Miniprotein binders against q56419. Designs and how they scored, part 155

Target 1, 326 residues: q56419
Amino acid sequence: MEGRTLEEVQEEVFKRHGVLVPKKELEDLAKALEEAGLLLTEKVEARLKEEEEKLKRERPMRLAGLSYPEGEREARAFLEAFRASYPGEGEEARVLLMPHLEPSRVPEVYGAALAALEKTPPPERIYLVGVAHRPLKEKAAALPVPFQTPFGPALPDLPALQALDALLPFELFNTPLAFREEHSLELPLFFLKGRFPEARVLPLLVARRSPELGEALKVVLRDFPGLLVLAVDLSHVGPRFGDTPLTRTLAEEARRRDLGFLERLAEGEPEAALAFLGANPTRIDGVEVVASLLPLLRERKGKVLAHRLDLEAPTLSAVGAGTLVL

## First folded at step 13 (miniprotein)

Design za91
Fold by ESMFold2-Fast, scan of step 13:
Structure za91 (fold): chain B 326 residues (1-326), chain A 107 residues (1-107)
Amino acid sequence: as target 1 above (326 residues)
Amino acid sequence: TEEERRFEELFIEAWELLFLGYQSGNPEILRQAIELFKEALEIAKRTGDPEREAAVLASLALAYYELGDKEEARKYAREALRIAEEKGIEYVIMYARRLLERLERLG
């Protein structure tokens, strides 16, 4: 045993080579990357410095043409098609939980989120909290630049971001590169910007539980009121995620875990929601976000509008997605 | 060289898309990663670099595995292993064997 965690090795490989390796392949691939290139590390570092410099000005679209249309007219039609896929009515949201999974896989779940946004008065700002899929230097981070969308740039709420930064025991703007390819912000933002074109955004990523983030956000939200959005996916089951092939029993268990988690959040009991997940909390990527935002979620009653366990037959795997208003 | 620089750029970008596609569950992003790996593979073949060729073949195997295309994943993993065994590229041997083992467990 070397004493280093797989997470520490993954962070080092990402920092040095700009490659995020799944934990199951980490040791094999880290050795491959290091041995392959006396030249590779220097070139990767130069590229990362260039990309970091670009991110000081704006965050460009990464998924345009792949997950949503590039053109504004086509993007508007796409968004309205998602709303049409959900037959129910929405409810006003002060806090919205929505997925960040590929939208085409769960259109009715995004449709439910859009229905909720239709019932919600336009906010001056959106606190968009996603999940870091790349290492952060601190427990959480933000990027204070315009985020490009087909509906125009989503502008940062600089006064609110500065207020938040001032209340935190760490530098909030600590890992710009983590935002270069972050679908947990880009995909929800597409829908949020389409519905609230004038709203400013606080784009936030959580990597590890940060109770200080939740406490700081509670203070900032009092002075800078807005819509809080938790962009999180639910259960990840099957071989794609390190499990055995999906069975009816495993799918039913995943649906039960997802709904039990959401139901407890809807009751204003986020600690009970986390406890309900028990020994398997890491199979829901929203755990660290919910754990960080406890002060904002307690005693808020709400409603689950939609839930789906999306089945991927070729890999016998599934991902849960849901829409919850609080 | 220009080709060495292009290989490095393609390889890193393909890996970034592979993980983005895996994390988001978007097969179109995984297909884009595969296209970039295929471009990198052609450079490795042209420049006669067996280590880069084996590494890209193993990467293609993983990308197809994540896409759910087990037949293509096995094809690329076996080819990566063949070259790696012939040239004594130990890290690729280990990686390709591990991926083939996973494919066998899946059926």
Scores: ipSAE 0.531, ipTM 0.807, lowest interface PAE 2.5, mean pLDDT 86

Design za92
Fold by ESMFold2-Fast, scan of step 13:
Formats: sequence, structure tokens, C-alpha cells
Structure za92 (fold): chain B 326 residues (1-326), chain A 107 residues (1-107)
Amino acid sequence: as target 1 above (326 residues)
Amino acid sequence: TEEERRFEELFIEAWELLFLGYQSGNPEILRQAIELFKEALEIAKRTGDPEREAAVLASLALAYYELGDKEEARKYAREALRIAEEKGIEYVIRYARRLLERLERLG
């Protein structure tokens, strides 16, 4: 599977089916698919290079008509419906933590994020930090092109991206194809662009802990001030994620884990937030992002506006989502 | 051939959507993956390729399982296993059996 490791495929099968598929069996499947002409051939690789070249010009919408409406008018009505689902007024954000899972599943959590954005002065740029769902050549990456939305293209902040690239020990623009289908950026961006149509964006993906990214971002934010957005989901529990079926006790433990993590971030104590998760930090999507951005999160006090543990009844699984302003 | 290339394109895109739908939790993305797999299945049937047919049926079983449709998942997994056993396609036999075992444990 080009662009994905067998280990990653094995992990996903384990999370879906609750069984660890041996590497040899995945290798046998890949070999059989290659022999049947189902794996990437030289001609398919040529088309993949064409797609990579297209990504050097723009990032098209992938989730329009699926997770949000394609038309601008319908998209604005959709966004306003999410705002209406949250009864609070929100809080001004310098740093915003929001989810990236399917919005319709946790509308009040996205509504809380929108409420915070309403209280926030329009930024010149948004540092949008998501989670890589595909391998990156480096610990982090960015794509310096316009991202299409129903509200028009979200334009890249090229000077700020170049300043960031210059401070990193690796090439920032290292894996364009990882951005082709990346919901952790596309879904939050829909809401951010709808609220701040004039803001430029730095679309960033974190695959593994990168302290050098956090240090570089601290420097860049001084010269290029903007809104920092951490687009991360919280607890993942149940058979869909390799666990036992969800019980009342496991759900309560997940809520306690999520809220304890968020409350410590709200106190300006991100190291304490990471330590609170104990031996199970990988069950929270945002751990690698928070660990990378420590210099930006320390001593920033704020408030948890919303939290939800979303239940998937068919799989007896759940994903935590929250909105935090700092 | 053109049909072989069309199958490859559909199958790869369907799997990418299946993973995206799974990771995002969006059932519409899973349904789109299912439609692409069904289109690929028709090509495999028309071209008389039992290995491709079995692979697509196993993929449909997984997509329906992730969608929460256990009966459709079981149906496609059993069809995949039947063809794979008839034709000696061992990797699909192992894959389909594991998915059916998982479905049995869930009821």
C-alpha cells in the first residue's frame, strides 16, 4: 500500500476488528493484490505524481456534500445551526482547541468553538494544527497552497510559512499527498473560514512529537501574530479502537480522562495534562500535538467550554470531543 | 486493459475513503466507499476475475461492518469466503474468516 506502512494498516485492522492481523498476512494480501493488478503500478504512480503536482496549486474540497454543504448559502446556514446548538456565549481565544471528527455527531462542541470565535477579534492568520492520518516524511508538514471551502479559498500565509520553514531542522513542505484527504484540517477549516473569511492560514500536520515545531512556532508567532488552533479529538474507546465494548464505567473513565486533560491545559499546565493521562496517552488524538506545542501552551489560562463523549451505538464505541479556549 | 485500470482506480479510491470514513466517523464517506466498491465488483464480475471479485467482496464486508450493518457485512464476508475457498485464494480466506469470527463475537 503505497504511502502507508503495513504496520499502520495492521493497527487500523486491529482497531476496527479487535484482532491483530499478523504482518505476514497483510504482506500476503498486498502481494496478492499486486499480482491481481490492484496495487499501484508504474502507470498509477504517474497519475499519483499528477495529483501531487495539482496539490502544488490548490487543495480541493473532499468532504463537500458529505460533511458540510457545497454551496456558500447552504454552508452558512449549516454553520449557524451549529452555533445555535450551543447555549453559551463563548470566550475570547488566543489558542483554541476544537475537534476534527464528523461535526454532525457533536454539534454543541463545534457550536462552542463558533461562540469562542464570535468573541475573538478577527486574526490576520490562523495557525491550524491537525493530526496526520497518513505517513509524513518528517514529524510535521505543511502545504502552502489555497484550501478550497464553500466560503471561498483559505489563502496560505506564505511569509509566515517561509519563516517557519527557515527555523525548522527539516523541510516543512515535505509530504503534499498527505493533505489530499485530511479531515483534521478540512473540517475545522470549514468553521474557521466561515467565521474569519479574510484570515490567511498555516495548515500544519503533526505525525509525531516535534518540540522543534513548538519552539519555531513561538518565534514565528511573535513576528506573525495570529490565532493558534489545535484540531484534535479526545478519548477513543470501544471495539472500533481495539477495546472491549463500551460500558457505563469505561464511558465515565473516558469523560474523566478527557476533562482532567482539558482542565489542566486550561490552568496553563500542559505537562501536567500529559502526565494526567498516565500510561494511556495514545488514546487521546491530541497528545502528539500538545507535546509538540508545549512552549505555546504554558502559563496560558482559559476555560473548557464544552465536552461530549459521542457514542457509536452500532460499534459500542465512543470518541471524546471538546472545546477549550486559552 | 482499460477495464483493469478502471478497477484499480476504483478499488484504491474506495479503500482511501473507507479509511477516511473510519477515522472521521462519517457514515456518508463509508457509503461513498461502498458505492465505489460495488462499481469495482461489477467490473470484476464482467471481466471474470475471481480474485478481484473476492477481494472486493471482502472489502465490502469491512465497509459494511464499519457502517454498523452487521448483516450486510456477514453476507459479503460469506460470499468472499465462498469464492476464495472455491478458487484457493488463501489471503481472502484468512481475511474473511477473521471478520466473520469478529461478527460472531458481536452477535
Scores: ipSAE 0.047, ipTM 0.610, lowest interface PAE 6.6, mean pLDDT 84

Design za93
Fold by ESMFold2-Fast, scan of step 13:
Structure za93 (fold): chain B 326 residues (1-326), chain A 107 residues (1-107)
Amino acid sequence: as target 1 above (326 residues)
Amino acid sequence: TEEERRFEELFIEAWELLFLGYQSGNPEILRQAIELFKEALEIAKRTGDPEREAAVLASLALAYYELGDKEEARKYAREALRIAEEKGIEYVIEFARRLLERLERLG
C-alpha cells in the first residue's frame, strides 16, 4: 500500500510543529501574537507601555514559583540541591559557560556551575551574557536596573554599563521590553546571585554576532574586572527546533558536536570551536554569543566540567547543556 | 489506527490554519482552526490519550487567545495545565503557564 504509516504522520507533525509547537517557535509565535495585538487594540499597547515604564525602575521575577522557589529559604535549599546533584569538585573560573534551559532538566550541569563558583573568589561584578529570545533594535542590549531574585535584587553596575555604552557604535539600552521575559538571563542569575549575593551585574543580551561588543567588553573588563558568564545552550536537535526526529545516531552526533565545541573553547581556540560546528543544521543559540566574544576567549585554557544531552520524549528532541570554566 | 490517523490529520491542519490566521488577522480562519482542534480533542478523549488531550487543549487556548477571546483562552489553558501537571507533560505545563501569565497582563 502507498498509504501513510503512523511513523510518517508523526514525522510530518514533528517536522511542522512537533506535538504542540517547538519551544523556540512558541516563543517566536507568542511575540508575533503580542505584536499583532498591538495593531488591533490600544489595550495591549497600553499594557506594553506600562510594562516598559516599570522596567525603567526594576526587572521583576517572571519564573519565581515556576522554575525556582519564591522564598529565600526555599530558594537556598533548591540551590544546594542542585550543587549536590554534581558529585565532582569545581575549578576556579574567570570565564564560565553555563546553560540557560530549564534547570530541572539538567541539574548536574547547573551543579557543576555551582561547584565552579564555590572555587571562584567573589567577583565585584558579573558580566552576564545571554541570548535574546525577542528581537532587539540592535545586535545587543542591556537593561540598567535591579533584577529581582529570591536572594534580593541583583544591582546593576552602572559605571561599567555606561563605560560599555560609550564604546559601542549603537545605543546599548535599546530594547527594555526584550528583558521582560528572558530566561537566558533570569535562570543563570538565580544561581549567580545565590552564590555571589554582593556582586553587581551587567545583564547583556546578544541577538546577532557583534564583534564590536567583544572588543568593547575587553576594554571595559580591564577597567572593571569581573566574572564573565556566557549563558548559552548547546545542540538543539529534533522537530522542536525545525530538525528531524531524534535517533540514537543523531543524539551521538549532537554529543560529539557539543563536546568538540567545548573542548576547543577549553584549549583557547574559539575560532576552531566555531569552525568545528561548520554548516551544522543543529541550532546552537549560543554561537552568536561566542562569535561576539572572541577577543575574551582566545588563548584562555580551561576545563569542561559537565555535559548532558537532555532528551524530550514527546517531541523526539534534545537540548545540549554544558559547564565550561576558562 | 484510523482514529490515530484522523487525529494527526486534524491536528496538523488546525495548526496550519492557526498560523495562517495569526499572520493574516482573519478571525474566520481562526474559528476554523478551533473547530478542527475541537474535533481532535474528542478523538483524544475517546481514545484515552491524556498527552494528546493536553496538547489539543493548549492549542485551543492559543487559538482563542489570537481570536481575542481571553476567557475561553483561560478556560482551555487551565484545563491543559491541570492534565499536564497530573501527567508530567512539561512542554504543556510551560506553555500553559506562560499563556496564563500573558492573559493576566492583557486583562
Scores: ipSAE 0.011, ipTM 0.175, lowest interface PAE 9.4, mean pLDDT 80

Design za94
Fold by ESMFold2-Fast, scan of step 13:
Structure za94 (fold): chain B 326 residues (1-326), chain A 107 residues (1-107)
Amino acid sequence: as target 1 above (326 residues)
Amino acid sequence: TEEERRFEELFIEAWELLFLGYQSGNPEILRQAIELFKEALEIAKRTGDPEREAAVLASLALAYYELGDKEEARKYAREALRIAEEKGIEYVIEWARRLLERLERLG
């Protein structure tokens, strides 16, 4: 009786909504190819059902050999190279904001995150909150299975996940296919597992503001203390993201918006950070995550360790990334 | 046919990598998508399927555009448009024209 229509599968695989405003040319072509029957076929539907069943057991690596090395030894050397790219010392984190952008583009920002993790006592569990890049059936979701990494599987904290699910007005373990290809979890997890190999993980995705998630997490963290990680990127600017070509002035404005957002978070004022972005519009995919986690961010002061606006010169576009400890 | 199944496998996997590469900002993933699209293109050419050929060429134009390779993006978009105009594949005509206009504005 479990029935998903081709239309529902199509929505979950090919439609994007929520946090990031995607590029129109990519969306328009994908939709046209889907309508032409070239991007969604009977075979694709069968494969997705098979992959959904496999996700009940584990989440395999998708980015191994692409964004990080597959082998443990090579992965360790790769991770240490990122730490070496940041000349400073970290600060202890109870909450860590780090990027999920391709690490090789912003190595010093990931290096700052690693520096913070070195100063942080090993947590029993990590609440890893990423951004949904595929539609979710609810505002947020989790996948309660081992996530494979080059350092071994990151094991789910099943009691903490079940406690969280019990407090939410929706089924937390919805939309397993959204986790099949999700770099906002996989890329931070590579670094987190490398530094805290024994920590269990709660892999969480936010698609839309869920204040109930933040309230529930505040309760769960009392009984299941751990490190909260917000895996979010900052400004997305330029033609690749539907804007005009970057100029020095527009890049300066994007840097100012990113830093203004992060600095207000560092002052323990997440509502002020959100209001600042409302007054100074930009595409920051962390907005919905921060809005969901307000109860966990208020009155928690910290420090911005790193920020970079990474320029894609050929497209005259840029993506911002930062590391913040709270 | 077996070639039609292989085309579908390559094309769908390439599009999944294109989305992943776009969202993560990893150019190596976009390059992997391009390799799979090129394999799919050869199948479309061999099987004489102009709609699939135009669709792959448009997809290659997009992948190169996301890589910032404007010249390859223009090349593939022009070829997609040529075939789409010959065969009346409206969605490729409309899409390729918009991309070429954008590439012209970018210089």
Scores: ipSAE 0.482, ipTM 0.831, lowest interface PAE 2.4, mean pLDDT 86

Design za95
Fold by ESMFold2-Fast, scan of step 13:
Structure za95 (fold): chain B 326 residues (1-326), chain A 107 residues (1-107)
Amino acid sequence: as target 1 above (326 residues)
Amino acid sequence: TEEERRFEELFIEAWELLFLGYQSGNPEILRQAIELFKEALEIAKRTGDPEREAAVLASLALAYYELGDKEEARKYAREALRIAEEKGIEYVIEYARLLLERLERLG
């Protein structure tokens, strides 16, 4: 009959749920749970179950009014302003790499993505592959529900998602809560839904390298053709990411690292792109996505349309962002 | 009570925004998290709960640290530590000390 200390429970709740829970609230909960014979974390887990149940029906907007306008008219003007920030024309994309960093920080990079979408025939579906910023039960996950946007709900492609699930050695729909607060899907989806309002989506998150995901997607894309979107950021450098303060030299190294990576992808050589990063220490959050999708990237030549290293002056940190069409 | 429910709602939403702001690199999301933590802090002060107050102050310290405002981070971490030491709130003491040590290394 051994229990954990209240302090150990507080630390575990913080690490697992990212919340600092006051002792009095945990004591009040523990007293109620002791009377009922329940576990100490029961109330927190019950709340998470409620949020998970809501996510079985739809994924609501979380960044409306923060990263993009909530109203449809304002959202349309916002999207057109990003397109206007890029002076060039796009190229048709079968595969699009675009960022998921806050759009206002890199407007010309999102503008380049919009330019590419203008040259791309409207797809029946979009395979939107983002980076998991919360733990997943498996290497990858999907959420098969409508994702709300200012342009209306982005509907899931249920037949294609089911075909994908059937080919994987793990349950694809394994971590609904990971999608509740996930900007790597929400921010690109805002732009994609604005340009292709009728396209269905496969919202996918990668947490760790999953070669089986890439192999399965190659098969599914043959039967369910669509636009493949890799929503990934590039270099993460500086104190905000556990590194030393950014210098001009470190910033230039990050730019060379990003461009070297993207140019190798543009030559249809994703293994060379990954080897380049392995030879140059890096914190590129898209590496696990690219490593998972190798079969879809090989021998596809394309063009880097834009790149920027966004400097976050208050933290002396930076995040790289780019647009690549294949 | 209504105030206790409002505190919990603000506190959880602020933490969700803090995580999202950190991961996305959006300083405006971090600022929104800070504003929600400040609202929660006013409720904790008004209701006279030193543990909730210390927890919110420690959270504000982390939010300002992530925003890169080291002086505000240090200010809130010191205040969190003061209350936590006075009241014996061990998890806040450990957290605030760790953050202050990190801030000292960064200068």
Scores: ipSAE 0.455, ipTM 0.776, lowest interface PAE 2.2, mean pLDDT 85

Design za96
Fold by ESMFold2-Fast, scan of step 13:
Structure za96 (fold): chain B 326 residues (1-326), chain A 107 residues (1-107)
Amino acid sequence: as target 1 above (326 residues)
Amino acid sequence: TEEERRFEELFIEAWELLFLGYQSGNPEILRQAIELFKEALEIAKRTGDPEREAAVLASLALAYYELGDKEEARKYAREALRIAEEKGIEYVIEYARMLLERLERLG
């Protein structure tokens, strides 16, 4: 298997079986699914081609009725409940870091993001940068179609997306299927669209650090100013993520890593934030996003509004979430 | 066949929900994946397809593992392994053993 990466194996499994398996858990299952799918390969490929064609028109809601309400009225009440869960005031954001973890697990953290959005003037567009949970053909990707929400469709900023594509050394619109089921965009977008219903969006996924993306975005933002949103979760600890069962000591270490990372970003020192994580930067899924966006984060001072390490007792695991304004 | 087509639809949808539930941390999505896998399991049993039956049992074991239901995960992993060993389905043997080892570490 020389020359094949786990990402390449998962990409092959994704295309062949319509299934993406978690990296830490399922390398051998990725191979097994590839072999088992010999009987189903033609049907799976046909279905994926149909799904890809549908994604040329729009990106439908996947988490409506599960993570947020389907109806507009119920969705607005849901947003107000999350805002009410955060007792503080927000601060104006030019850059917002917010989570993409299941909102019900960290309501105060999403409430802090909503508080920041209340203090932020309505942007013409939002650069929404999430984390790819499925392999991409390139280091980053975008999908230039309307994303459905309970508040109506979030429309793509086609001129800004085209300007970005022109500056990149790779095709930006390279993996539409990666957007079919992507909670790191869908969950933050629900909150962003509820607050800024008129803003257009640039839905961006980062799989691997792409300094060329950060450099291109810095140029595009000058001509197409907007709100930059980093939709990232923080520490991932415990057996669910291929680690040992969570202990008080591991939880405290995770909290310190999260806060140290966020505070250094708040100081306008993203390289120091990355260095602070030391030997285990992969435990924070935002590392690749921050590493890609360095030119946009340097010398921007801000404030950490909220942080929580959410404990998942059944799996003895935890995920960190935070809200940072820059 | 109609049952083959329904199995494929259920199995693929269940895996998509399993991945989505795992990554987002939403247990309700994992529970929906489990229900779809259970429907697929009944089809595999009725059609007498041991490879599909073993694969869906292993998938149920993973879904319960991700949900934190260690006892259900062990139950399904052991049954997947039993069928896979009887029928020589090597990839399911490997997967089920891996998952049982992970469950041992959890206690």
Scores: ipSAE 0.016, ipTM 0.539, lowest interface PAE 7.7, mean pLDDT 83

Design za97
Fold by ESMFold2-Fast, scan of step 13:
Structure za97 (fold): chain B 326 residues (1-326), chain A 107 residues (1-107)
Amino acid sequence: as target 1 above (326 residues)
Amino acid sequence: TEEERRFEELFIEAWELLFLGYQSGNPEILRQAIELFKEALEIAKRTGDPEREAAVLASLALAYYELGDKEEARKYAREALRIAEEKGIEYVIEYARELLERLERLG
């Protein structure tokens, strides 16, 4: 990665696969790809330009047939099975926090989100805020095109997106390619579109803390009311994420960290939630989203409906997931 | 050449799937990445390109590591290291040794 600092490359790699890669491996991998003539060749750059142009018209499904069924009937049955996995009743959501982890790993957590959506009046629009897993030119971005789903296209709310863009000190539609491979939007959107097929969407990605995004969204939500969805995962622990193998103690610490974070959000104290995470806040990918949306989360009380720390036994690692209604 | 272009296409798509599978936590996506890396490996072997062969073998080792298949990860990492040491490909030597060290820590 010529002309870039090692720290910049490490941050990019961390965002791409959720772990901070040791300096030596990162240098070796970059050199291997460069010497093989594979880092950003002219042909790869030409393909990326073609994909970027396509993204100006629509965002195709990437995870259909992999994380959810491609066919509408099969997708509907799949969604209802997730609802059935949660034995509780939901609560009406003005703000919903839900995961973006592979749904089959935490079905009861997605089921809790579906239960909340059942108790929520159909919104005209959904502000869907995910986490950028690819670098953005700015702190946040949106893509103002239809997002394909098995339930039909989720249409963008163009007037609301344009109102948001006008209030920001940066161009909102700044990195179309970041949306090509983005599970933090696609996986929650599958469930949201299945429950609210007529709702328009504002697909938003946060890469770094943007207080200006939260302030602008507070203004836009007054003129364009809708459901705010934070699509974030919680603790990432174990060797896959740079830790030692998962032990009972580390698992208990991760659960305590996740629940302490969520309960403080439920009390309307998002600054206290961020402070509670202590020394390892970046291992919860929702930190930058919550920090950006503080004006929308303060003094809003709610309830944690579900939490799961999902064990990945082969790697002795785990990822936390939760559903919170505010 | 056409084979060089096909190698690049497979290798890049496989890496995209590797990161997507890792980020989302979906093992089926990781298995798809492995299939594409295996196709790329056949091209590297057939075209007699030890550098690309070593890079794909190291990538397969990482993909199996992320999938939790320690034995396959160890197998591919050792083969990547063997070729890299034979040809003096320093960056692959370092990458493969680090993967083997991680596998050792996991037991």
Scores: ipSAE 0.194, ipTM 0.654, lowest interface PAE 5.8, mean pLDDT 84

Design za98
Fold by ESMFold2-Fast, scan of step 13:
Structure za98 (fold): chain B 326 residues (1-326), chain A 107 residues (1-107)
Amino acid sequence: as target 1 above (326 residues)
Amino acid sequence: TEEERRFEELFIEAWELLFLGYQSGNPEILRQAIELFKEALEIAKRTGDPEREAAVLASLALAYYELGDKEEARKYAREALRIAEEKGIEYVIEYARRLLELLERLG
């Protein structure tokens, strides 16, 4: 969809890869595109208003036909193939950490998450916490609309979302456009909706550490109990992420960093997990989510069911993914 | 014109798919972004718009870089730079040079 300008998209792409384009070059690019008739402020603003208006009603699928099948029958077979890729049994989860990386790259990790969901009693609601890949006006946001899936719409838990909003020092429903294209919610939601078709969802994004979010969620979960899902990826290493080309040593370091982090979370020691990574662990995608949810993770013991560092040979890069039940 | 509107539509869609593909780690989405950029490139060439052509070529270079196809990324970046230098399109010159420097560092 056309909810963002070229400049906004380019700025985020370059920032993530560590290839920063100076402001003057970005301004020159934007001006030249505007002069060429590619960016008209009035036209762009009108399109953004139209997209935002659509998101007041529903959040359509973006990755259907790209990362998962559009049809329900094909989607069901696809989901069951991922479950079959994990040879183990799951364990009941009250808190589930699972990836949001392209599923086909780490099928056994998603399979482990599915195994855990099979052992988990159907929740009335799922608190689905992903990572914002686009700027938010506040540290966190939610979108209180049905999210379409091949298994039908995942309905929002409006009373629980409103209770959460009331406890936060900022407006929770602050950046609808950030949800238009957000794989950290859409990809886990595909699997969650396939396993728990009747569960309502609180789709939450974290951009920066928000201790107030964790404190508010602890209160809301007492009144509105449900399954907490942290949809986060682990290490991001190599040139695709602004790092040096992957070597055997760097891959082993990333694997040890991922497992050390997950194992400390499994011991109910999330502060120790964060300290293990250091003050600015930018190499791990889920740090801001974990740091925001500390009150929900303390003293909860569990088990790491799966971990994989997925290698991208063409880019000499890798992304870590894991499944943890608490 | 209709072709100008179609170019803009393709270009914006391709950039969103590029971002989505690289963030999610799905190379098929990156390949779809590349196909949309190629459609936009044909419009720029047909309409004789060197600024749009250079911008699309630079975008294709980045998309191939994200896909890990360094040879295609280098080819498109060099072509973007050639046109941008010929026509004095400074923002594309800087963009293409930065990407070529990155590709050089990676080998």
Scores: ipSAE 0.637, ipTM 0.842, lowest interface PAE 1.6, mean pLDDT 85

